# VH-VL binders against Protein RESPONSE TO ABA AND SALT 1 (RAS1), part 40

Target 1, 230 residues: Protein RESPONSE TO ABA AND SALT 1 (RAS1), of Arabidopsis thaliana (Mouse-ear cress) (o04515)
Amino acid sequence: MPNTSSSQSFTIFVDGWLIRHRYFVEQLMCASSLDETNRISLEEQQSLVAQFLSHCLQYYQEKFASVSLAGDNVFTFFCPPWFNSYAKLILWVGDFKPSLVFKLTEVSVADLTRHQKDRISSLKSETRRKEREVMRDFALVQQSVADPPVMLAARRVGAVGMVDGEETDLEEAMEVLKAGMAAAMNNADQLRCSTVGKVVEILTPPQAIKVLRTIGQLHLRLRDRDQERA
Below, E stands for the ipSAE of ESMFold2; O stands for the ipSAE of OpenDDE; V2 stands for 0.75 times the mean of E and O plus 0.25 times the DockQ between their complexes.

## First folded at step 14 (VH-VL; framework fv_ramucirumab)

Design k37 (from k31 with light chain Y92W; at its last look DockQ between E and O 0.78; V2 from the best seeds 0.73)
Fold by ESMFold2, look of step 14:
Structure k37 (fold): chain C 230 residues (1-230), chain A 122 residues (1-122), chain B 107 residues (1-107)
Amino acid sequence: as target 1 above (230 residues)
Amino acid sequence: EVQLVQSGGGLVKPGGSLRLSCAASGFTFDDYAMNWVRQAPGKGLEWVSGISWNSGYTYYADSVKGRFTISRDNAKNSLYLQMNSLRAEDTAVYYCAKGDTHYLFETAFDVWGQGTMVTVSS
Amino acid sequence: DIQMTQSPSSVSASIGDRVTITCRASQGIYSWLAWYQQKPGKAPKLLIYDASSRQSGVPSRFSGSGSGTYFTLTISSLQAEDFAVYFCQQAWSFPLTFGGGTKVDIK
C-alpha cells in the first residue's frame, strides 16, 4: 500500500465528506424554499439542523485526529490541498475565519428579533476577542517555525557524535514547535465549530436552515478544485 | 441569589408518567440553556436532556428519547421535564441545572437544583 | 457518543495527601471538560470548568489540567471536607457525558 501521511488520509476523507455535503446542501435549499403552508415540521427542521451540524462536526473531528498524527506534515494543514486557489487567498489559520459566520447570518436572515441581535452582538465581540488570542498564539508559533532552514542547518552541523546532546535539544525544541502548531490549529478549529454552533443555537430552526444553507453553498464553491465562480 | 427550586417527583408504576418542575431566580433565565441530569441510587451522573434559551433546540440522551419531553416557560422562569412510559431504570434523583455559559454545549453546570427523587416500581 | 473514562474508581487517602484523578475522553473534546464534587445526599458542586479554570469559591488546592483527550484533577493537600465522589464531564458534543466517578475515602 502507498505510504499515506495523515494529511493525505484526510484529503481522501474530504472527498467522501464533500459528497455528503452536497446532499445536505440540497436538503437545506429545499427546506428553505418552502412557504409556510408547505414547510416541513419543526421537528424535521430541528433534525435537519442537527444532522448538518453533525456532518460538519465530523469534518473537524477527523481533522483533529489527522492533525494530532501529522508530525512533520502538520504544515500541510496550513496550506491545504483540499481548498481551491480562491479559498487560499482568504485562509485564517488554515481554514475560514470564525467571525465570517456573522456576515453570513446577516445576509441570510431578515427576521432577527432584538433579543437575537443582542445575543449575536455579544457573541461577535467574544469571538473577535478569541480570534485575537488565536492569532497571537499562531504568530508565536509561526515565528518559531520561520527559521526551519537555520534549525536544519544547525542539526546537520551537529550530526557528529560530540554534538549529539545539542542535536537532541534541537530535536526536542522542534517537537515542541510542531506540537504548538497543532495546538494553534486545534484552537482555531475549536473556535470555528463553537461559533457556528452558538449562532445556530441563538437562531430559530427556520433561520438556522437559511444560514447553514449559505454556509454550505459557500463551502462548496471554495472547495471546488476547478471552479472559482458561481 | 441564583437558585433553582425543584418540585414534582414521587413513586409511580412502570408505564406511568410524571412531570418535574424547576423554578429559576436570580439570573436572566431566558438567556440560558437549561438541562436535566439524573443519578440512580448509588450510581453516577447521567445527562438526560437540554433545551436552548428560546426552546428552538432540544436534546435527549438515547435512553429517554421519545419518552421524555423537556420544555420551558420563559415568562414564568420555569423548566419542565415530562416523563412518560417510565421504566424501572428511570429511578433516580433528577436535578435541573444551569450552565456557566448561555449555551447547551461548551458549558459546565454551575447551579443545580436540590434534586427530586423519582421512583419507578411495581 | 464520547465516552469519559475516569480512574481510579476509588482512592483511600490521608489528610494532607496529594490526590490526582484522571479522565480520558474517547475522542478530542478540546478544553471542554468540567470537574464536580458530590457529597452524599447533595447536588454536585462545580469545581473546574474549561479544563483548568477554578470556579469562584473553590479552594486553591483544587487544580485541573489537560486538553484533547487526557485530563486531570489534582487536590494538592487533602482536607477533611474533600472526602467525596468526583466526576468529570465533557461539554463539547451531545449527548453530554460524565465519567463514572472517583470516590475519595479516608485512609
Scores: ipSAE 0.739, ipTM 0.883, lowest interface PAE 1.0, mean pLDDT 86
Fold by OpenDDE, look of step 14:
Structure k37 (fold): chain C 230 residues (1-230), chain A 122 residues (1-122), chain B 107 residues (1-107)
Amino acid sequence: as target 1 above (230 residues)
Amino acid sequence: EVQLVQSGGGLVKPGGSLRLSCAASGFTFDDYAMNWVRQAPGKGLEWVSGISWNSGYTYYADSVKGRFTISRDNAKNSLYLQMNSLRAEDTAVYYCAKGDTHYLFETAFDVWGQGTMVTVSS
Amino acid sequence: DIQMTQSPSSVSASIGDRVTITCRASQGIYSWLAWYQQKPGKAPKLLIYDASSRQSGVPSRFSGSGSGTYFTLTISSLQAEDFAVYFCQQAWSFPLTFGGGTKVDIK
């Protein structure tokens, strides 16, 4: 069944999401540029952080819904048409690598306390461990593409056509593959969200705003199609 | 023994204020996010508010936003809920609840206080 | 807000019965679901976290399963002390939300 139509719905969502994303990035930029005397209130900072995190969560929630509930083609998310060529080079299981947040934190925040550094270090270790687990699972799913039902079907498509029953076997095999890919992607997405959320909680609101700004900007760069022309 | 001991409930008129307290013991208090959950008589559980380990972040249910303030004193191993502009619908048993992780996100509540009854009535 | 819908609202069962409670989320919450038991006049007690992880000290007859939007709590063999109200809770996004509860009564 051509799952091509369902990818369109998520694409439409992404377009709207990106408009809101740009707005948030602008807000984060403004908030991060203010000196200590002109800073927005702590409450406002917290609100901005919360709103941005919610915005990010919405993306992955919709992604989940698209694939797992609406039955959209999961493969589209591993080669997303909304990512530029550069983004495709750094993709990890359909999006940015969760541990990238630590690098972004390092470059965005210069005044981490020792206690914050220790917590970040601990979280980093945990996140990397989980990344390895996700990668392992993902690799297993990828290997399943070479399973006999899929291979046999692929070999026969060219010469004699599929024998009665083989088509069903192939379909079943593909469903298993899709399910596996979806599961891996969901785990990765969860790890992404979790990692960002946890980093934010380790940081003060002003620090978090800087990191989130950087993350937000990165997301925009990954989706900017005009950069391919440069 | 890990425990949370609550105090500060009571009867108050609409528009009045109350402050709830929760004293923690048996664990490193500043390692965990803390929460308030309430339960109206004969009703289900409703999350009210959460606070991060260092008070850097606070979250509120929409029903209490702008009226309630969650705070903590890590030196005293204490959690607080300042409730202002109380309404009849705020009548409930309030529980302080410890998160099972360091973070507000992805947390279950593994330790609960005994509950404190708050009654808002004219 | 993520709405959590529990089913059934009440169930009557006998000792030794298998009891199954379901919780549905209005949005995907991955595995960030917890189950609680509450007895009359008592605070809730954590049973299951992360959809399927059993809290320390919780009997093996309690099990949790599910991911995404559909979750289940199962009591394999109901005991006398298991008559209570059960709640699910999502821990994925704020505000944190609970299901409406399921009362397990003695038949």
Scores: ipSAE 0.679, ipTM 0.848, lowest interface PAE 0.7, mean pLDDT 91
ESMFold2 (binder alone), look of step 14: mean pLDDT 93; pTM 0.950

Design k38 (from k31 with light chain F94Y; at its last look DockQ between E and O 0.87; V2 from the best seeds 0.79)
Fold by OpenDDE, look of step 14:
Structure k38 (fold): chain C 230 residues (1-230), chain A 122 residues (1-122), chain B 107 residues (1-107)
Amino acid sequence: as target 1 above (230 residues)
Amino acid sequence: EVQLVQSGGGLVKPGGSLRLSCAASGFTFDDYAMNWVRQAPGKGLEWVSGISWNSGYTYYADSVKGRFTISRDNAKNSLYLQMNSLRAEDTAVYYCAKGDTHYLFETAFDVWGQGTMVTVSS
Amino acid sequence: DIQMTQSPSSVSASIGDRVTITCRASQGIYSWLAWYQQKPGKAPKLLIYDASSRQSGVPSRFSGSGSGTYFTLTISSLQAEDFAVYFCQQAYSYPLTFGGGTKVDIK
């Protein structure tokens, strides 16, 4: 049952990651609350932005490593035990929808220039297009679950025995499915990272800090198990 | 024609300073991130620095951080690299490079300058 | 920093030969990989971006493949003008890093 151990390893990673994440969110909150006179230097702002982005990238890097390198069960990431019930409602291919960043930007930044708005609009359109592509690919993978080898195996669950060749076929089919899901998830994760990175670059550092704060807070809400008890 | 034309290289002593310039033409300069890449003689390519379209973000290799400053003047379609506290290991051909997208993120370099030789020697 | 390892460091080939160059990343970088060609005394030229997208004007004999940590540049039929040094570059995170290069020489 090697799949349970790998899920546990990523879970352990997430726990440590969340500790650091909370620290970053606090820093972003502090930085975003400062008035113009008390604002941290541009260099410090840039550094904070870069560090936070790196922190976020580390999550997806570890996720990739877990599934694609260590062979962890990709299915765990489509029903993550580290997500609360609310997070599960908004889950899109293993995490938040990339285009959500645009909504978060809209609510976080009130002083966008016209030029920034135009760029964001363009990026939004592109991101949505790519989301559709990811969804299409993902849908194809999901449809493969109904392929004959899998269906036959499912029907025979409880029957006297699988013929030796059928078991191998099922295993192969499952590996194909897993590979497909992993690929779709990787594409989605790439799009998430890309979208956030590009939005940040459209924005000024102060604006970016506000957006990243919101993103960071959202991540905490998605992963905080204690909120389910409240 | 899309092109980058470089200037400002030369010989300098250790601890000295140089400023490189890159003039862009044939494209909307302020739509693209810009970069510097260097190549020591007989060696591979090393990314040095990048700057966002509006100068809001700058990135540096650790080897040059605190010593080099990337900047741009969009009104002049120009990219600059101020190099201070130069070291022998900074000896290289320096290239200005245009990002293939509007963003520094996930960028490849689709247009390069002709290169400028920087020699740091006592 | 993400280390990019190219293999081989050099290859001798004849015109018409298939040449394959590999690039390995020290971590996953999705498809954010580019390939460049550099001729002596010239600036690098972009060949492939996003691991497999061919830059405009690049001959069809050049192709890129791969994702994650393993990438390949293939020249299906080597031409006289293809003798050069090739570099991979990751665009996953800063600092941007290049592979060590692969020299394609005439056999």
Scores: ipSAE 0.780, ipTM 0.893, lowest interface PAE 0.7, mean pLDDT 91
Fold by ESMFold2, look of step 14:
Structure k38 (fold): chain C 230 residues (1-230), chain A 122 residues (1-122), chain B 107 residues (1-107)
Amino acid sequence: as target 1 above (230 residues)
Amino acid sequence: EVQLVQSGGGLVKPGGSLRLSCAASGFTFDDYAMNWVRQAPGKGLEWVSGISWNSGYTYYADSVKGRFTISRDNAKNSLYLQMNSLRAEDTAVYYCAKGDTHYLFETAFDVWGQGTMVTVSS
Amino acid sequence: DIQMTQSPSSVSASIGDRVTITCRASQGIYSWLAWYQQKPGKAPKLLIYDASSRQSGVPSRFSGSGSGTYFTLTISSLQAEDFAVYFCQQAYSYPLTFGGGTKVDIK
């Protein structure tokens, strides 16, 4: 059953969230570019990292409330109107792939210790395994669209009219599908949040600021509206 | 095999200070975030503070922020809690705890110290 | 801060009973929830991590379920050693928070 009212409210939330996101990216850029005479304290760096992570968690907290608690149309979140056209080509279960963070770390940080490299390598292996598990579970949910109630209803369009009981069966099947897709997306989002948080914790605050700057800039590009010619 | 052995604690007047210690053995201490959890007599559990594997990140409950300092010495496999400006409400058994993960978040405490009583009384 | 609300606060039960304890989070915490058992004068013991994963050495009569905001610990057949206080804990964000506890007493 289509329900777009809360997804429109989420679009409004995203607009405000992106304003705050630009502010944080500016702070991350400033902090990562300061020379020794202007460098902010270690405590200030830890605070900036914590604030940015909290800001990122707000997005996923609101998404969880919309999809899982309010029961909003989960299909909107698989093809989100708040992503630009280029971003939609690279989505993984409605958002970025968790293991992308490892590539962004490699390009953003030049001074990883051997111990940090070993921990990141282990985390990368675990993250890829969990990505495969999410994809397997997601594929099973997608396969459910071929279940008899949906297929029977589709076939009746061309031969036999729907009766009252058949309409109720279709509505029930769609609600089960929506619940399954919401669960799969929540598992994907949990892995996204887990992976970024763990990478940040392995890094020092100065290293984390560089990675988070890169992540933040990417997220702006994924969510910028397609530009009007100007 | 994995053990956390605590020391420190005792009776102290309001406004005083104590330092709690927690010695770890049987695991690679350097890989794990560490935490302090307290329990007032007859009450529930309250997380107090946590520190990342390399001390890069430290966190505190609001009730102790600015008064308590968590630290670790990875060369000595030891975790510490410096407790300043103590108040009667800080009276509790203090536990050090290791998570089931290496991390500060997404963690459950799978190994606990034996507990150290701190009593703040005039 | 994420508030963790446990219910019931106490349960009177007999050996062999099924006991169910619930824990509700004030916001979504995914599956980042743990369950502990605590006996008088002892440190808490981890039973369940990641909402449903049983810690090594924990009997199979203990099971956890749930995700998001609603979680359940079930003891399928209560044993004499299971009379204790049980706590849930969220691991989603700092400050980490515990539920208020559920005391399971002999009926």
Scores: ipSAE 0.742, ipTM 0.888, lowest interface PAE 1.0, mean pLDDT 86
ESMFold2 (binder alone), look of step 14: mean pLDDT 92; pTM 0.946

Design k39 (from k31 with light chain S31N; at its last look DockQ between E and O 0.84; V2 from the best seeds 0.80)
Fold by ESMFold2, look of step 14:
Formats: C-alpha cells, sequence, structure tokens
Structure k39 (fold): chain C 230 residues (1-230), chain A 122 residues (1-122), chain B 107 residues (1-107)
C-alpha cells in the first residue's frame, strides 16, 4: 500500500472547532441566564471568558498559518464555504466587521457605567480608523497590479501571436494580488481579536459573558448550512 | 511625571508571606491594567501577574498560581501583590509596571517601579 | 505558553558597529512584541512597541521589524551607552513572556 501522509485542511479543522464552539455558547447561555443568587462565582465567570477567548484565538491561529501559505487558500477565506450563503454577502474581509462588536455590546448589556461608555466610545473611534486603514492598504495593492500587469493580460486576450512572456506577467500579477489579500486578511483578523479582547477587558465578567454569548450565537447562525424553509 | 513608587519586600523564611505595594502618580491609574514582573539575581525577566483596570480580570504565571494574589485599590492609586507560601525560587527583584495601553494584552511596559528585593532563605 | 527564543545570547561589538538581535515566537503573535534595554541595577527601559514603533525619547539608531513569529531589533551604529542586556516580550496571550535576553558588550 502507498506511503500516505495524514493531511488536514482548514475546513476539517473548522468542523471540529464548531463542535467546541457550540459547547461554549451553551455554557455562556447557561451562565448568563442564572439569577444573582445562583450565579456561578466570579472566578468561574473569568475562567469561562478566558476559555472562550482562547477558543476563538485557536481559530485565528490556524487561519493565520493557512493564509500565510497563500495560494488558492486565500480566495477561499474571502468567501468561506463554512459560512452560509446569507453570511457571505455581509462579511468584511472574510469574517465579521470588528466594529460590529460595539453594536452587539449595546444590545447585550444594559448596565454600562458612564466610565465604561466613555472607554467604549474611544475604542470604537480607533477601531473604525483601523478598519479604514486595512481597506486603504488593500486598495493600494489592487492599484499596483491593475495598471501594468492587467494591461498585458488584456493584450493577450485581444491579440494574435502573443509571446510566452505575457503569460508570466499575469501570473506575477495574481501572486501580488494573493499576497495583498493575505496581508489584508491577517490585519483584519488582528483587529478582530484586538477589538473583542479590549471590549471584554472594559466590561465586567458578567457583562462580558452576555456579549460573548451574543457573538457566539451570531457566529453559529452565520455558519448554519443553508436550508430551504417555508 | 508618571511614577510608580514601590514599598514592602525584605528577607523571609521559606513558607512565609510578604505583601508588596506600588503607589502610582502622574496618570489616571484606574484606566490602566497593572502588572508585576520579577527578575531573579543574574537572570532574565519573568512576568508574574496582571490585573485589569477595574479588577475584573486577574492573570498569573503558573509558577505563582495559588500562592500569589494581585489586587488594586483605585481610590488609593495603589497596586498590591500578596505573596504566600514563599519558596527560595521566588527570590528576585519585583517590579510593578504600567503598560503603554490601557489593557493587559497588546501592551508594552513603558513605566516601571524602582524594584523591591524579596529574599527567601533559610 | 508562547516561548520567546532570543539570539544571540551575547555579542561583542565596537562603537559604530551595526548590531542585530532576533526573537522568535513559538506561534504567531501578530505585531504584539516589545523590546527593552536593561542596564545593571536598573529597571528595564522600553525601546520598541508593536514590533517597530520607537518609544518617545529613544534614539533613531534603534529600530525594530518583523511580524508573526520572527522579529529583529537593530542598532544601526552602536554607541558606548548601548552596553546593556536586551529583551523581547510578547503581548499576545497570557502568560506574557520575555525572551532570554541578549547581552551586548562594547569592546
Amino acid sequence: as target 1 above (230 residues)
Amino acid sequence: EVQLVQSGGGLVKPGGSLRLSCAASGFTFDDYAMNWVRQAPGKGLEWVSGISWNSGYTYYADSVKGRFTISRDNAKNSLYLQMNSLRAEDTAVYYCAKGDTHYLFETAFDVWGQGTMVTVSS
Amino acid sequence: DIQMTQSPSSVSASIGDRVTITCRASQGIYNWLAWYQQKPGKAPKLLIYDASSRQSGVPSRFSGSGSGTYFTLTISSLQAEDFAVYFCQQAYSFPLTFGGGTKVDIK
């Protein structure tokens, strides 16, 4: 029999990760529904928050490794098969927009102090600025490939008797675009991780559990496979 | 002027306890996470513990979990480290540190206390 | 835990030399890395944050670069006051961890 290496793809990883994700969302739902007299201890709440954040970081660590290899995996991450059709239309750089967390916080937490509100407002402004920077940097990559290499590719389609050098120009342009897409994805994920982590630290553990529950539930709904329903 | 002024420390026998203090001035203390970092004589740096701005989250190095407790009193602009069940390997200079960000992660330590020596010996 | 592997452990150099120190993380840490300088008997001093941003008051001969798992600190023209031990530190996840240090000796 052949010497077969074990192989894993990011989609196999995501299936296992989603099983663990459902487990954590159930724990967050349970912890957020208990009244004050039956609430789990502050230490247990802190632990649940830390475990959920670590679970989320594991996803982005595996994604970072896959995106750094680039190739055709990059295109998959912009339109991921593990997201349903509705979710794919509303993604920002392959996943939720970092600033969405602020809206989720507003709907999930009723008892923010004035100090917490001020800190969240400042963080929101910085997050919006960084979102614009990610998109601006990617746009510069797109411009760098659209003029010279696209011109050569267009000539290939319309010209007779083209030479071999024109094929390598298109391949080089695609590699530059793939590298730029990978960089944009990594920067977007860094901003996602940064923003959620900072919001959690501004919040108390009971408040954070409510926000993380909402984030986790949203992620499940964005990853439910499509079904035709009445 | 941003300052961290430390007190406490000293010589303690194994199994004993000490409480380190760190008084902050020149910045809005209750907006910042705070940390303890130690350095054994002739050795490198080891992060010991961190606490969020409102004490909602605390973290510890494995070497001190269950023995050390970080706390803060924002009304007094003060950070504390309660050290119990001390061992010889806890002998070090202990620094309190403030990050360049308000947070425990994604941060670098831009202000350090002067350091407090803790010696654990028989 | 994220292991931070720093190299070299020591270097001897002359005033004016270019010195490069490297730091490798055992997993990706984005650009959440800091560099410190420590002189004998003193607390560490922050040089670089976010892998490449120079702290205010730090001379321009110090520069940092890198992202992901591989980072460098460069001193472009070594000065007499640069004799010290240098540490990297990751700020990605707990526990926060430092590299083992690099001692820079001036000949």
Scores: ipSAE 0.782, ipTM 0.905, lowest interface PAE 0.8, mean pLDDT 86
Fold by OpenDDE, look of step 14:
Structure k39 (fold): chain C 230 residues (1-230), chain A 122 residues (1-122), chain B 107 residues (1-107)
Amino acid sequence: as target 1 above (230 residues)
Amino acid sequence: EVQLVQSGGGLVKPGGSLRLSCAASGFTFDDYAMNWVRQAPGKGLEWVSGISWNSGYTYYADSVKGRFTISRDNAKNSLYLQMNSLRAEDTAVYYCAKGDTHYLFETAFDVWGQGTMVTVSS
Amino acid sequence: DIQMTQSPSSVSASIGDRVTITCRASQGIYNWLAWYQQKPGKAPKLLIYDASSRQSGVPSRFSGSGSGTYFTLTISSLQAEDFAVYFCQQAYSFPLTFGGGTKVDIK
């Protein structure tokens, strides 16, 4: 099966997505810098939050479509060429760790109510539990790489060539692996989306804007290739 | 018993206004997102609007945006839908619907009101 | 907006029959899908949430499956009280949207 090259289609999408992302980050920055007297209307704040969340969801939707519908190589997303070196160090199942949002919330919002803190704490616990589940599943998939069909194929690639039927076995094994990886990634992405959405709903729109700004900025930093030269 | 009791429907002329009410009981009202769903006669279900637990966030279908306003009074365990500039196409049974979680996100509607008929006719 | 397409629009079945209803989303929605049953003149009733989780009090003959863009509701053995209209609903993004409904009629 031709190693479907890295998702050229997704890469193209990401380029356009990043342009829009920068625009949103700028809007969030502007909105978050306004004092209480000059703040945009609540409706406008809500709209901005909703638009940004939709924007983020679109990314993961396209990612899903790329892998599951278009048949793009799922492995590309575990070592994304669009991430810088530093981003690759903090990657968790293809993107940022969902629970990172809580840290970002902590640093972005200084005026959380007790009730909000309690809800965030509860959500954090739940999110961490789900992260562990995703990691377990992912680990199981990774272990499958060492399954006999794959190992046998790997050993034989150098010496005698693959015997009739072994190639098919390897292909099947790889498809299972890819499917597993895709599933794990989808679960992770779902958790990311869910966590951000839930945090936003715990917060007031002004608070949410601050958090989303931070998240947006982080995403830009993760994808900025120029930082590798510094 | 968990229940939602609706009121405020009726007949109105095009361009008119109505306010729907939904009274909640049997659960902690401010722990859940609330929604309105409507159903035109003989048609399917259409989500109309949702509101977060603390009213911080409101969402609307495009068909009602700018005309309808969802609100809640947690002290009264009540949900409201202010409907302005009503159109013939707004004719439907309106249901208040409780989200099954604290969040508008990922929500299914586990408790429904009995429905309120809104008829917009000249 | 995410479009939800249900199939079939109607099905005639007998008591004891297996009935399968499908829902397709225009986009991936993970498992954020719910199924509802609606009887004439009544409000909808939640059957399944998160694509496969059965709501409390819902009979075991109802099951949901699927993820991404394709979902299924199955009634393993149709009972007299199951003749109704069924709707799927996505909870992925706003606006929330429902499928067009599937009417299950008695044969």
Scores: ipSAE 0.800, ipTM 0.895, lowest interface PAE 0.6, mean pLDDT 91
ESMFold2 (binder alone), look of step 14: mean pLDDT 93; pTM 0.952

